# VHH binders against o75319, part 188

Target 1, 181 residues: o75319
Amino acid sequence: GNHIPERWKDYLPVGQRMPGTRFIAFKVPLQKSFEKKLAPEECFSPLDLFNKIREQNEELGLIIDLTYTQRYYKPEDLPETVPYLKIFTVGHQVPDDETIFKFKHAVNGFLKENKDNDKLIGVHCTHGLNRTGYLICRYLIDVEGVRPDDAIELFNRCRGHCLERQNYIEDLQNGPIRKNW
Key: E = the ipSAE of ESMFold2; O = the ipSAE of OpenDDE; V2 = 0.75 times the mean of E and O plus 0.25 times the DockQ between their complexes.

## First folded at step 15 (VHH)

Design S16 (framework vhh_4orz_3; at its last look DockQ between E and O 0.89; V2 from the best seeds 0.71)
Fold by ESMFold2, look of step 15:
Structure S16 (fold): chain B 181 residues (1-181), chain A 120 residues (1-120)
Amino acid sequence: as target 1 above (181 residues)
Amino acid sequence: EVQLVESGGGLVQAGGSLRLFCAASGFTFSSYDMAWLRQAPGKRREWVALITSGGETDYAESVKDRFTISRDNAKNTVSLQMNSLKPEDTAIYFCARESWDYGEYYFDYWGQGTQVTVSS
C-alpha cells in the first residue's frame, strides 16, 4: 500500500556539499516497504544515502528531516551514531517563524558541537528541494549574511535542481531578514 | 469540519496500562490513515503508531510490543492500548489524520491531545 511520492523519481537522490557551508541536501530516503514499486536503479534507501555520502568522501553528523510524516523511513533505519532531528514543516507555504527558528537553532547547535570536525548536516524534505532549499538559504541569508541570489544559486548548483516554488523564491529575494537564530 | 478529540489519558503507575481513544468527525474516516504522536515536556513531538485505512499497523521501536493501535470504522474511532507503561511514556498524546493529497504523505489535522503521566 505505500505510494511513491509524486515526482520523487525525477530528482537526484543526493546533492553535493555546499562549499563554504556544512550543508548537503537530498530527497527523502524510502524504506524497503516502498521498493516493491521501484526498479532497482530507482531505489534510494537510508543505507543508499550513507553509501552515497561516503562515496563523496563526506560524513553526516546530523540529519534534519523536514517532512510532515513518518511514513517514509524510521529513525531506527539510520546509523545509531548519527543524530536525527524531525522538524515538522508544512509544505506549500513559506515556513513560519517558529519553524525557521527551530532550524537555525539546530544548525547553530550542530556547528558549536562539531567545530573540531568536518561532518555535514544532511537536510531533506520529500524532494529535497523547496522546503529544504528555503530553510538552508534562509539560514545562509539571515545568519551568515549571504546575499539572497548567491544563496539560491549555491543551493541550486549543489542540489542539482533549481528551487521551484515562486513564493519561496520571492520571500528569499524580497522578504524580511529574520533575526531569529 | 474535521475534528479529532482524544480522551482516556490520566495518571498511572509504571508497569500499568491505559487506553486512549480518538473520536473523529467531519470526514470519511474509513478512507484515511490515522496516527498517534506524543510530546513530552521539553522534547520534540514524535511519532508513536500508525494505522492505515486498510488496517495495517506500524510502530515506533520504543513502543513496539507494548502499544497496540486499532480502529473502529463503524464508530469513527482510533484507539491506542498502552501496556507496560514507563516514566518515559509521559507525554501529551495527539491523534492525527494522515493525507496523501498533493502527492505526498502529511499529517493535516491534529487533536488537542490528552495527557498521560506515568509515575515511578
Scores: ipSAE 0.535, ipTM 0.807, lowest interface PAE 1.8, mean pLDDT 92
Fold by OpenDDE, look of step 15:
Order: structure tokens, then C-alpha cells, then sequence
Structure S16 (fold): chain B 181 residues (1-181), chain A 120 residues (1-120)
């Protein structure tokens, strides 16, 4: 059967909305087939995701999935009202310019189409931390002009966990700005 | 060296069928999960089907009941039988190996792809 991602249980299921942004990060929800390997309190399904978001008095307007597989859950497990976007993103390495651009484009597109609401952009990889944090911070830095350290601090605080990968942190702090178009 | 080579693509009319093949080499084929993905013009690459080393299968909702993934471990091949094809199935179809890497599932090798075109 399917394996639970390593250390997946160690991370908070859902972070908090990042103040001043439309971003919220979370770890990958797991479909029902994974639940037999989890204690009830450890389970985090697509349904649980939406329940937790509602508990925060928020609403998801878009989900960006950065995992490099499709076995954790299916788009059809999500409400039809919430668009799902897959951006296959390799782990442990700084995302390439194409991936960064795809992410920025998706975010900008969402913001243009959702000016009349306050729905959130939900972003996740496996743990909702490193790849997720990098791309969110990269957006804030490159597009919103946020200082790198401020972006990282904001993400870490809201996610409830700190970015772990030094290469990501280093690139955010000292790497070049990536094109926005 | 790991190699994945797709074949079987082509032009077909809507409602028609195609069978894609992927020839694998350079690794113990029977030990790995295999998948098919596709990328339509102007769209992002999307997952289509998966077959585990144990023979379990899973499908994207858009192709469920129309496509069938299978494997032949003796020949080191994975196949995708595509029936009731639709114009929206037009894409480059990629064979991929899925591995457990760094504590998560991850497509670590891809083929070059084979073009499938479905006309109205």
C-alpha cells in the first residue's frame, strides 16, 4: 500500500493566513486509503482541510499542489467550486525559473480574477513547508517587493514551522530576482 | 542508465482507440510503480494513470473507464489502452517511473513522450 510521507505527522496540518496576502500553506491532505496507517487524530483528508479553513473563518479560492505525484489525493476529492492547479515541483532543490514563473502566473491570474472577494490561495507540497515556503516567499520578494527576511519570517510564523532547507533560504536571501513575465 | 521510450501515438478520430507502449530499461522494472502523464497544447502536464509494482491501478477521473494501464514485467513494458478517445485527449503522453525518494513519492524519470491527436 501507499506510504505515509516521512515526517508528515510532525507538521501542523494547516497554517494561518499570511497577513497582507491571500496565501495559506498546509501539508498535503491524504485520501482515505492512507487512513488505515494513521491514528484517527493524525488523519488529514481533503475534507479535513476545508473544515480547518472554515474554522479559521476563511475560504479557499484556489489550491496549488506542488507535489510530484498524484497518489496523495485527487482533484475530484475537492469541492467543485475550488479550482485545483498542479505544478510538479521537484523537492530539495531550488525550483527552476519555469516553475517559479508558473507559480507567479497562477497567483497573479487568481488575484486578477478574484479582486471582488477575499478567498485564499492554498499552497502545499508534501509538508507544506520548503517548496511551498520558497515559492510563496519568492513571490512576495519578486512581485510584492518584500524584504527577503521579512517574507521568510512571515511565512515561518504563519505556517507554524520554519523553512528547513538552507539552499532555499540562501536563494531567497541572496539569490537573483526572477522574471515575473 | 534508466531509459523510458514511448510509442504507439498517432492520429485517431474521436471515438477511436489507441494503445501506447513504454519500453523500460536500465533498472529492475518489476520493482517500480509506473505512470502515464500527458501534456496538452498550452496546458500543464497532468497525471493520467498509475500502476504499482503489485499491479494495482489508479486513474485520473477524466480518463477513468476509458483508459486502462497495464504492465508486462517479462518485457519491461507498461501500456496504456485508450478507448473512446476525445479531442480533449490530444496531448503528448509521457511514461514515467515513480519512486519513493526523500520520504515522498516522486516521478524521477520520464520518457520523451509520444504525440496523440484526436480529431473531431
Amino acid sequence: as target 1 above (181 residues)
Amino acid sequence: EVQLVESGGGLVQAGGSLRLFCAASGFTFSSYDMAWLRQAPGKRREWVALITSGGETDYAESVKDRFTISRDNAKNTVSLQMNSLKPEDTAIYFCARESWDYGEYYFDYWGQGTQVTVSS
Scores: ipSAE 0.771, ipTM 0.894, lowest interface PAE 0.6, mean pLDDT 95
ESMFold2 (binder alone), look of step 15: mean pLDDT 86; pTM 0.856

Design S17 (framework vhh_4orz_3; at its last look DockQ between E and O 0.85; V2 from the best seeds 0.00; counts 0 for: grease 25.7 > 24.2)
Fold by OpenDDE, look of step 15:
Structure S17 (fold): chain B 181 residues (1-181), chain A 120 residues (1-120)
Amino acid sequence: as target 1 above (181 residues)
Amino acid sequence: EVQLVESGGGLVQAGGSLRLFCAASGFTFSSYDMAWLRQAPGKRREWVALITSGGETDYAKSVKDRFTISRDNAKNTVSLQMNSLKPEDTAIYFCARESWDYGEYYFDYWGQGTQVTVSS
């Protein structure tokens, strides 16, 4: 059967909205087939995701999935009202310019189309931390002009966990700005 | 060296059928899950189907009941039977190996792809 990602249980299911942004990060929800390997309190399904978001008095307007598989859940497990976007993102390495651009483009597109609401952009990889944090911070730095350390601190605080990968942190702090178009 | 080579693509009319093949080499084929993905013009690459080493299958909603993924471990091949094709199925179709890497599932190898064009 399907394996639970390593350390998946160690991370908070859902972070908090990042103040001043439309971003919220979370770990990958797992479809029902994974639940047999989890204690009830450890389960985090697509349905649970939406329930937790509602508990925060928020609403998801877009989900960006950065995992490099389709094993964990399917787009059809989500409400039809929430668009799903897959950006296959390699783990453990700084995302390439194409991936960064895809992410920025998706975010900008969403913001242009959702000026009249306050719906959130939900972003996740496996743990909703490293790849997720990098791309969100990269956006804030490159597009919003946020200082790298401020972006990282904001993400870490809101996610409830700190970015772990030094290469990501180093690139955010000292790496070049990536093109926005 | 791991290699995945797709074949079987081509031009077909809507409602028609195609069968894609992926020839795998350079690894113990029977031990790995295999998948098909596709990328349409101007769109992002999307997952299509998966077949585990145990023979279990899964499909994207958009292709379910029309496409069938299968494998032949003796020949080191994975196939995608595509029936009732639609213009929106037009894409480059990629064969991929799915592995457990760094504690998560990951498509670690891809083929070069084969073009499928469905005309109206």
Scores: ipSAE 0.838, ipTM 0.914, lowest interface PAE 0.5, mean pLDDT 95
Fold by ESMFold2, look of step 15:
Structure S17 (fold): chain B 181 residues (1-181), chain A 120 residues (1-120)
Amino acid sequence: as target 1 above (181 residues)
Amino acid sequence: EVQLVESGGGLVQAGGSLRLFCAASGFTFSSYDMAWLRQAPGKRREWVALITSGGETDYAKSVKDRFTISRDNAKNTVSLQMNSLKPEDTAIYFCARESWDYGEYYFDYWGQGTQVTVSS
């Protein structure tokens, strides 16, 4: 039964903290039931995620899960001290304005609540690349005023992989600035 | 035209039981995994249970051993038997279809939901 997502093995598990931001991106962690088809060195569980974050001398304060499923792991597989937020985000198409608003609202709420610490917002979709990169960049552009090309370059460098979906890239570069609510 | 229609919701006293049904049409039901999700007042939608096309099941920790998901491929239905209900089970319950499109798991169709209210 459980399928490993296509190309999931090809991506670095966890990126680096994006300098000047509170973001870190990663691919979806997989619960133990997926490990039957993985070599030990290929495994990336919820526990592995937190170990890798700690190895970077960082701490997660929120995980935003953008996948359109709950198959990969359960919220109870995460430490109780780390809030978990599911934003069901349709793949292959630029996220709609309501999804973008939910993401911005969640990030802004986190930043207000965590202004006196340095905890990170972990964001993932299936591969931690296209949906994740789009929403992080959309936030940086619309809320922080970052130039589109600079946001994309920063994400690509820190994730360790480049955004691939051209419709996402075109929307970030040439699309309208979204309302910040 | 894929359709999922939930039924069987209602008001029930804590400790009671309720059975939800989801009638599926417009696709080859036996080929798809099916799930129940729920959305409590003021909360985001959360996953409750899954049944694969092969009949394997999985449950959220909060409902494990109290809820049972099942399917009837002859009638194109998925059911959720809910026992030992608690006030925190109060929510709108949604039936969803899960596919393996584009190389990942994906809830591609949803029902409109049925309300379950558990009184103290």
Scores: ipSAE 0.620, ipTM 0.827, lowest interface PAE 1.5, mean pLDDT 92
ESMFold2 (binder alone), look of step 15: mean pLDDT 86; pTM 0.858

Design S18 (framework vhh_4orz_3; at its last fold request DockQ between E and O 0.92; V2 from the best seeds 0.77)
Fold by ESMFold2, fold request of step 17:
Structure S18 (fold): chain B 181 residues (1-181), chain A 120 residues (1-120)
Amino acid sequence: as target 1 above (181 residues)
Amino acid sequence: EVQLVESGGGLVQAGGSLRLFCAASGFTFSSYDMAWLRQAPGKRREWVALITSGGETDYAGSVKDRFTISRDNAKNTVSLQMNSLKPEDTAIYFCARESWDYGEYYFDYWGQGTQVTVSS
């Protein structure tokens, strides 16, 4: 028994690169064992992810996996040349300061090591929307000084779906800047 | 209430073996998937192995063919047999329960962990 995550089929597999950033967001890829319950056109495997990124004339240099499980795919399912980082992020509530710090640290480390290329940071949770959007926007606000509404609008447009959880949106708009990073 | 208690950790020489145990209580153990994770000093917590309620298993590539996860539904225990241990296996090992009740997989309960130290 593997279950397809609820509403996973309702989301576009991969967004577009967010202009002016190194980010691209997507929903969780599902390894072969999940495909029994999917029509062929519904499949979105780790291989499909890399094919779709290449079709956009982009290249992934890091994948940050925010899911609170390892059920969906394993790092071994990815090309050995692409670093993989798991940050266990609890859903349905605003990520805690430790999680935000880990995300900022990972992004800053990637940018330092990849100054001489244009590779992207791929970020996903289960649906590639709420946790993913929150942490990307939190980074843009706290580190890059982007206005909250501008960060949210950029993410929504490039992901192709709007952030859904009001508590995340309210924290981005009205919550404190997390300065210790 | 849900409780997960790990045991069996200790000091072992490289190339040696240990068996970890996780005692579960407070829920219908046979209905849940169970996992082992580990956290080495200064490193992020990582997944090690999974066993489904039906007994199907899966492993991280770094431990495949050296570690074996198993469960005993009569005793409500999950075990991790660790063979051919390497210094890089040194970590705190955690037992976790995996839930599906909210439409996606997540680890909803964790044990306190047991230390495994592999010396050169």
Scores: ipSAE 0.646, ipTM 0.858, lowest interface PAE 1.4, mean pLDDT 93
Fold by OpenDDE, look of step 15:
Structure S18 (fold): chain B 181 residues (1-181), chain A 120 residues (1-120)
Amino acid sequence: as target 1 above (181 residues)
Amino acid sequence: EVQLVESGGGLVQAGGSLRLFCAASGFTFSSYDMAWLRQAPGKRREWVALITSGGETDYAGSVKDRFTISRDNAKNTVSLQMNSLKPEDTAIYFCARESWDYGEYYFDYWGQGTQVTVSS
């Protein structure tokens, strides 16, 4: 059977909207088949994701899935009204330029098409922390001109957990700017 | 060395069928979950189907009830039977090995792919 990702239970299921942005980060929701391995209070399904977003008086306009599998849940588990975008992103290493560009392009496309609303871009990897945090911060730094430490602090505060991987932090703080086109 | 080699691609008319094969070598095939993915022109790579080492299967919604993934552990092969093909199924199809690594699932090896073209 399917395994629960390690330490998955240790992370808050959903963060807060990042002020001044359209981003919200969360850990991967798990489809029903995983629930047999979880206590009821540990369960976090696609449905639970949307309920938690509503509790924050927000609405998702896009979901970007950075996991490198399709095992955790399916796009059909989501409302049809919310676009789903998969960007296969390898864990534990700094995303390559192509991945960074894909992410930026997706975000910019969404913002262009959603100028008339305040819907959020939901981003997640497995834990919704390291890969997720890196790409969000990379966007804020490269595209929005945010100071690296400010971007990291903002993400950490809103996610409720801090970026853990030093290579990601180091790249954000001292690495080169990546192309935006 | 882990190797995955796809075959069976080609040109087919809409409504037709194809069977893809992936020959695996360099690892204990029977111990791993295997998957098919595809990448259409100008689109991102997407997951198509998965078969576990135990023989359990799962499918993307877009191919469910049309495609069937299977494996032959004696021959170290995974196959994808594609029926009722549509033009939107046109893509390069990749065989991949899925592993549990660093406390999560992800694909760690890919083949070079085989072209599938479905004409209207």
Scores: ipSAE 0.809, ipTM 0.903, lowest interface PAE 0.5, mean pLDDT 95
ESMFold2, look of step 15: ipSAE 0.636; ipTM 0.845
ESMFold2 (binder alone), look of step 15: mean pLDDT 85; pTM 0.852
ESMFold2, look of step 16: ipSAE 0.625; ipTM 0.849
ESMFold2 (binder alone), look of step 16: mean pLDDT 86; pTM 0.855
OpenDDE, look of step 16: ipSAE 0.720; ipTM 0.867
ESMFold2, fold request of step 17: ipSAE 0.464, 0.608; ipTM 0.762, 0.836
ESMFold2 (binder alone), fold request of step 17: mean pLDDT 87, 87, 87; pTM 0.868, 0.868, 0.868
OpenDDE, fold request of step 17: ipSAE 0.752, 0.785, 0.459; ipTM 0.881, 0.893, 0.763

Design S19 (framework vhh_4orz_3; at its last look DockQ between E and O 0.03; V2 from the best seeds 0.00; counts 0 for: pae O 4.8 > 2, placed apart)
Fold by OpenDDE, look of step 15:
Structure S19 (fold): chain B 181 residues (1-181), chain A 120 residues (1-120)
Amino acid sequence: as target 1 above (181 residues)
Amino acid sequence: EVQLVESGGGLVQAGGSLRLFCAASGFTFSSYDMAWLRQAPGKRREWVALITSGGETDYADSVEDRFTISRDNAKNTVSLQMNSLKPEDTAIYFCARESWDYGEYYFDYWGQGTQVTVSS
């Protein structure tokens, strides 16, 4: 269905670019059919996403969708020039090694192919917070060698909201490094 | 006739777990998205979890890391595993069928509900 996710309205639609990275996090954009259920100022469509990114003087080069559904918007709602990657990510547990690997592989592939530009990797789940934050931080920790607390702080600051799930935080802080290949 | 019958509710202490069940009949179960809703006293009904006919899932933010929805099309059942329960989870829980009309999904049928009470 096209029900507004709970608390979706409570989160900033788009975060800020994470300094020193190509990452930007945002909440899930909602296709036009959701607009009738929202006040105009609450609307956040795929088009709105790109407008907001532009307002930040940035450009999206890739969208990674971590939601475990396809009902919020269609890839066809995005510009053809921006590749879309779906990584179905379960929300009630720490992402498994396969999911983590898929995410890392996608990011590394993008960076390899986009060395000549400064386009961003846009990552979102439903709220663009917990699953999104975990995987971004996991990448920074495992691949870039960033301290867990620094990665978490950076993400929280840039997203404008803090990671909420203790299991994610605990895994980032104290969990093992995941395989990168 | 479409029928949805919930079961599995009860009294549980905070931090405990419950598993709710819903038995569906009277329609082609495998063709429909299913959901769990809940309504606490004095509050509006809210959706908790949804599972599509294809097996995709979504959750309310308040339960996303604690609840798991699943379905068995062979048995015409949908389940809700509730872990780490909180007093705020106290409510009547309803199994609901989601339908499509005029470009949007809506819940057209639900059962009588099952009471879940979480004590502090």
Scores: ipSAE 0.021, ipTM 0.294, lowest interface PAE 4.8, mean pLDDT 92
Fold by ESMFold2, look of step 15:
Structure S19 (fold): chain B 181 residues (1-181), chain A 120 residues (1-120)
Amino acid sequence: as target 1 above (181 residues)
Amino acid sequence: EVQLVESGGGLVQAGGSLRLFCAASGFTFSSYDMAWLRQAPGKRREWVALITSGGETDYADSVEDRFTISRDNAKNTVSLQMNSLKPEDTAIYFCARESWDYGEYYFDYWGQGTQVTVSS
């Protein structure tokens, strides 16, 4: 049996576009097999994700999936027109430099290929908060030169929930700038 | 100590078959969901198949009609029967244990992998 991720129901499904960036964060969509354990108003499927993005007058141009499983939905559940990238990201610890590099490389590639449109990079982990917030903030700090506290505040406000893991927050605030690209 | 040991890999001609095995030890095997993943040279590791402790299965679309995952709780093994192999199936195949800890699914243990090479 499929379990609903703990506290998943407590998080807003989709955040707001982060101003001045191409990022939007959301919690993991759940395929239909999970819906047996959800009330209708609690459902958030891959289709629901795209409906909510459209309702914001936005369009996804890339989805980066940071979960360390494939249980929640298959890439084939997404529209064929939207590229999907899986970066297996171990939870509970600060992502290693290889993971950070993969994320930065994907974002930089997207920005180059999409400089003539306004499509968004959708990023999610299980809750769309800790791993997602860390990697987005790490990109803003290292690549765009944003102050750590400003990056964190922007993410928290646009996601609608504050980053929770102190080891991630501490690394963003006090850890070294990673100059990898 | 949790251990997962894959075997059964090798060189096969396109259209051929292989059966992979994963021997599990150091935990209550029948209580865990198990998966196969693979990693081709220069590519990211990707999911192939899952079997739950209750025997329910799921597959990546690219393998669904060709591969069959199964488990033998008496022998603590997970198997992957691979038919109609294509050169694109060439990869190191890993078995993984899927845990439910801290309220979410994640792969917490991996085997060392077994090489599958499919020639044209």
Scores: ipSAE 0.392, ipTM 0.707, lowest interface PAE 2.7, mean pLDDT 91
ESMFold2 (binder alone), look of step 15: mean pLDDT 85; pTM 0.847

Design S2 (framework vhh_4orz_3; at its last look DockQ between E and O 0.80; V2 from the best seeds 0.00; counts 0 for: pae E 2.3 > 2)
Fold by OpenDDE, look of step 15:
Structure S2 (fold): chain B 181 residues (1-181), chain A 120 residues (1-120)
Amino acid sequence: as target 1 above (181 residues)
Amino acid sequence: EVQLVESGGGLVQAGGSLRLFCAASGFTFSSSDMAWLRQAPGKRREWVALITSGGETDYADSVKDRFTISRDNAKNTVSLQMNSLKPEDTAIYFCARESWDYGEYYFDYWGQGTQVTVSS
């Protein structure tokens, strides 16, 4: 059977909207087949994701999935009204320039098409922390001109957990700016 | 060295059928989960089907009831039977190994892919 990702239970299911941005981060929702391995209060399904977003008086306009599998849930488990974008992102290493560009392009496209609303860009990897936090912060730094430490602090505060990987933090703080086109 | 080599792609008319094969080597095939993915022109790579070491299968909704994934552990091969093909199925099809690593599921190896073209 399917394994629950390690430490998955330790992270808050959904963060808060990042003030001044359209971003919200969350851990990967798990489809029904995983529930037999979870206590009821530990379950976090695609449906639960949307319920929690609504509880925050927010609405998702896009989901960016950074996991490197399709085992956790299917795009079809999501409402048809919310676009789903898969960006296969390798874990534990700084995303390559192509991955960073794909992420930026997706975000910019969404913002261009959604100027008339306040819908959120939901981003997740497995825990919704390291890969997710890096790419969001990379965007804020490279595209929005945010100071690296401010971007990291903002993400950590809103996610409710801090970025854990030093290589990600180091690259954000001291690494080069990546191309935006 | 881990190797995955796809074959069986080609040109087919809408409504037709193809069978893809993936030959695996360099690892214990019988204990591995295997998958098919595809990438259409100008689109991102998408998951198509999965077969576990235990023989359990799963499919994307877009191919469910049309495609069948199977494996032959004696020959170290995974296959994808594609029926009722549509122009939308046109893509490069990749064989991949899915592993449990660093506490999560991960596609760790890919083949070079085989072209499938479905004409209207």
Scores: ipSAE 0.734, ipTM 0.890, lowest interface PAE 0.6, mean pLDDT 95
Fold by ESMFold2, look of step 15:
Structure S2 (fold): chain B 181 residues (1-181), chain A 120 residues (1-120)
Amino acid sequence: as target 1 above (181 residues)
Amino acid sequence: EVQLVESGGGLVQAGGSLRLFCAASGFTFSSSDMAWLRQAPGKRREWVALITSGGETDYADSVKDRFTISRDNAKNTVSLQMNSLKPEDTAIYFCARESWDYGEYYFDYWGQGTQVTVSS
């Protein structure tokens, strides 16, 4: 009974590292139990994720999972050397301040612990686009002082897909700077 | 309308056991997937266990082999047997229903939670 997420096949599995940042975005990997409904070329497992990151000559140092479920894969499917963090993020709505704070706190903690290496923060929701793009851009705007349009352009280019949800785009472009807690 | 009501929380000594219950109403319980999650003070909410409508179970590594999720479709309840409790299991425990929503899996209903406190 596992369902493939709607439109999941339409998205590139993994984006490119966002220059000047430690972020890389991807769609949710799917564990083996989902593969019965996938052609071999459509598969994108946790193992496939790490192979694709390695092909880019990069290394993940943290995965932030923004999905509102645990169905798609388990942390144990990941190498034990890569920290995994779940932040349950409600879709279709601009994330609340608590969710934004959790994301910022996780990123800041990673940057402190990894200041002497080049490991990346992998971020995904279901499609690796809207919730993922919003929170990455919100971090860049609020913490790094990046202009909203520059953050959005960088994310879109490196993800290979444009942010789609208008309420997220409007909040990034025209909403207030969210203060760190 | 969906209602999920947790019970069975309380104070327990480390190494002890406790059994949580979730009474469900307002939906076809026997065809629904159910989960337990928890939130410790100052921590993020984390997933604990899942039981599908077909009875398949899954657990977070931190509780595997100590906790057992089960369901009783005649009584519309899901339960969590918690053995070998540790102070780090101290949290508010929430019962949740998982559905297919907006083309993805989604926890769509939550109970108010029941407190579990494990003392050293």
Scores: ipSAE 0.440, ipTM 0.735, lowest interface PAE 2.3, mean pLDDT 91
ESMFold2 (binder alone), look of step 15: mean pLDDT 84; pTM 0.839

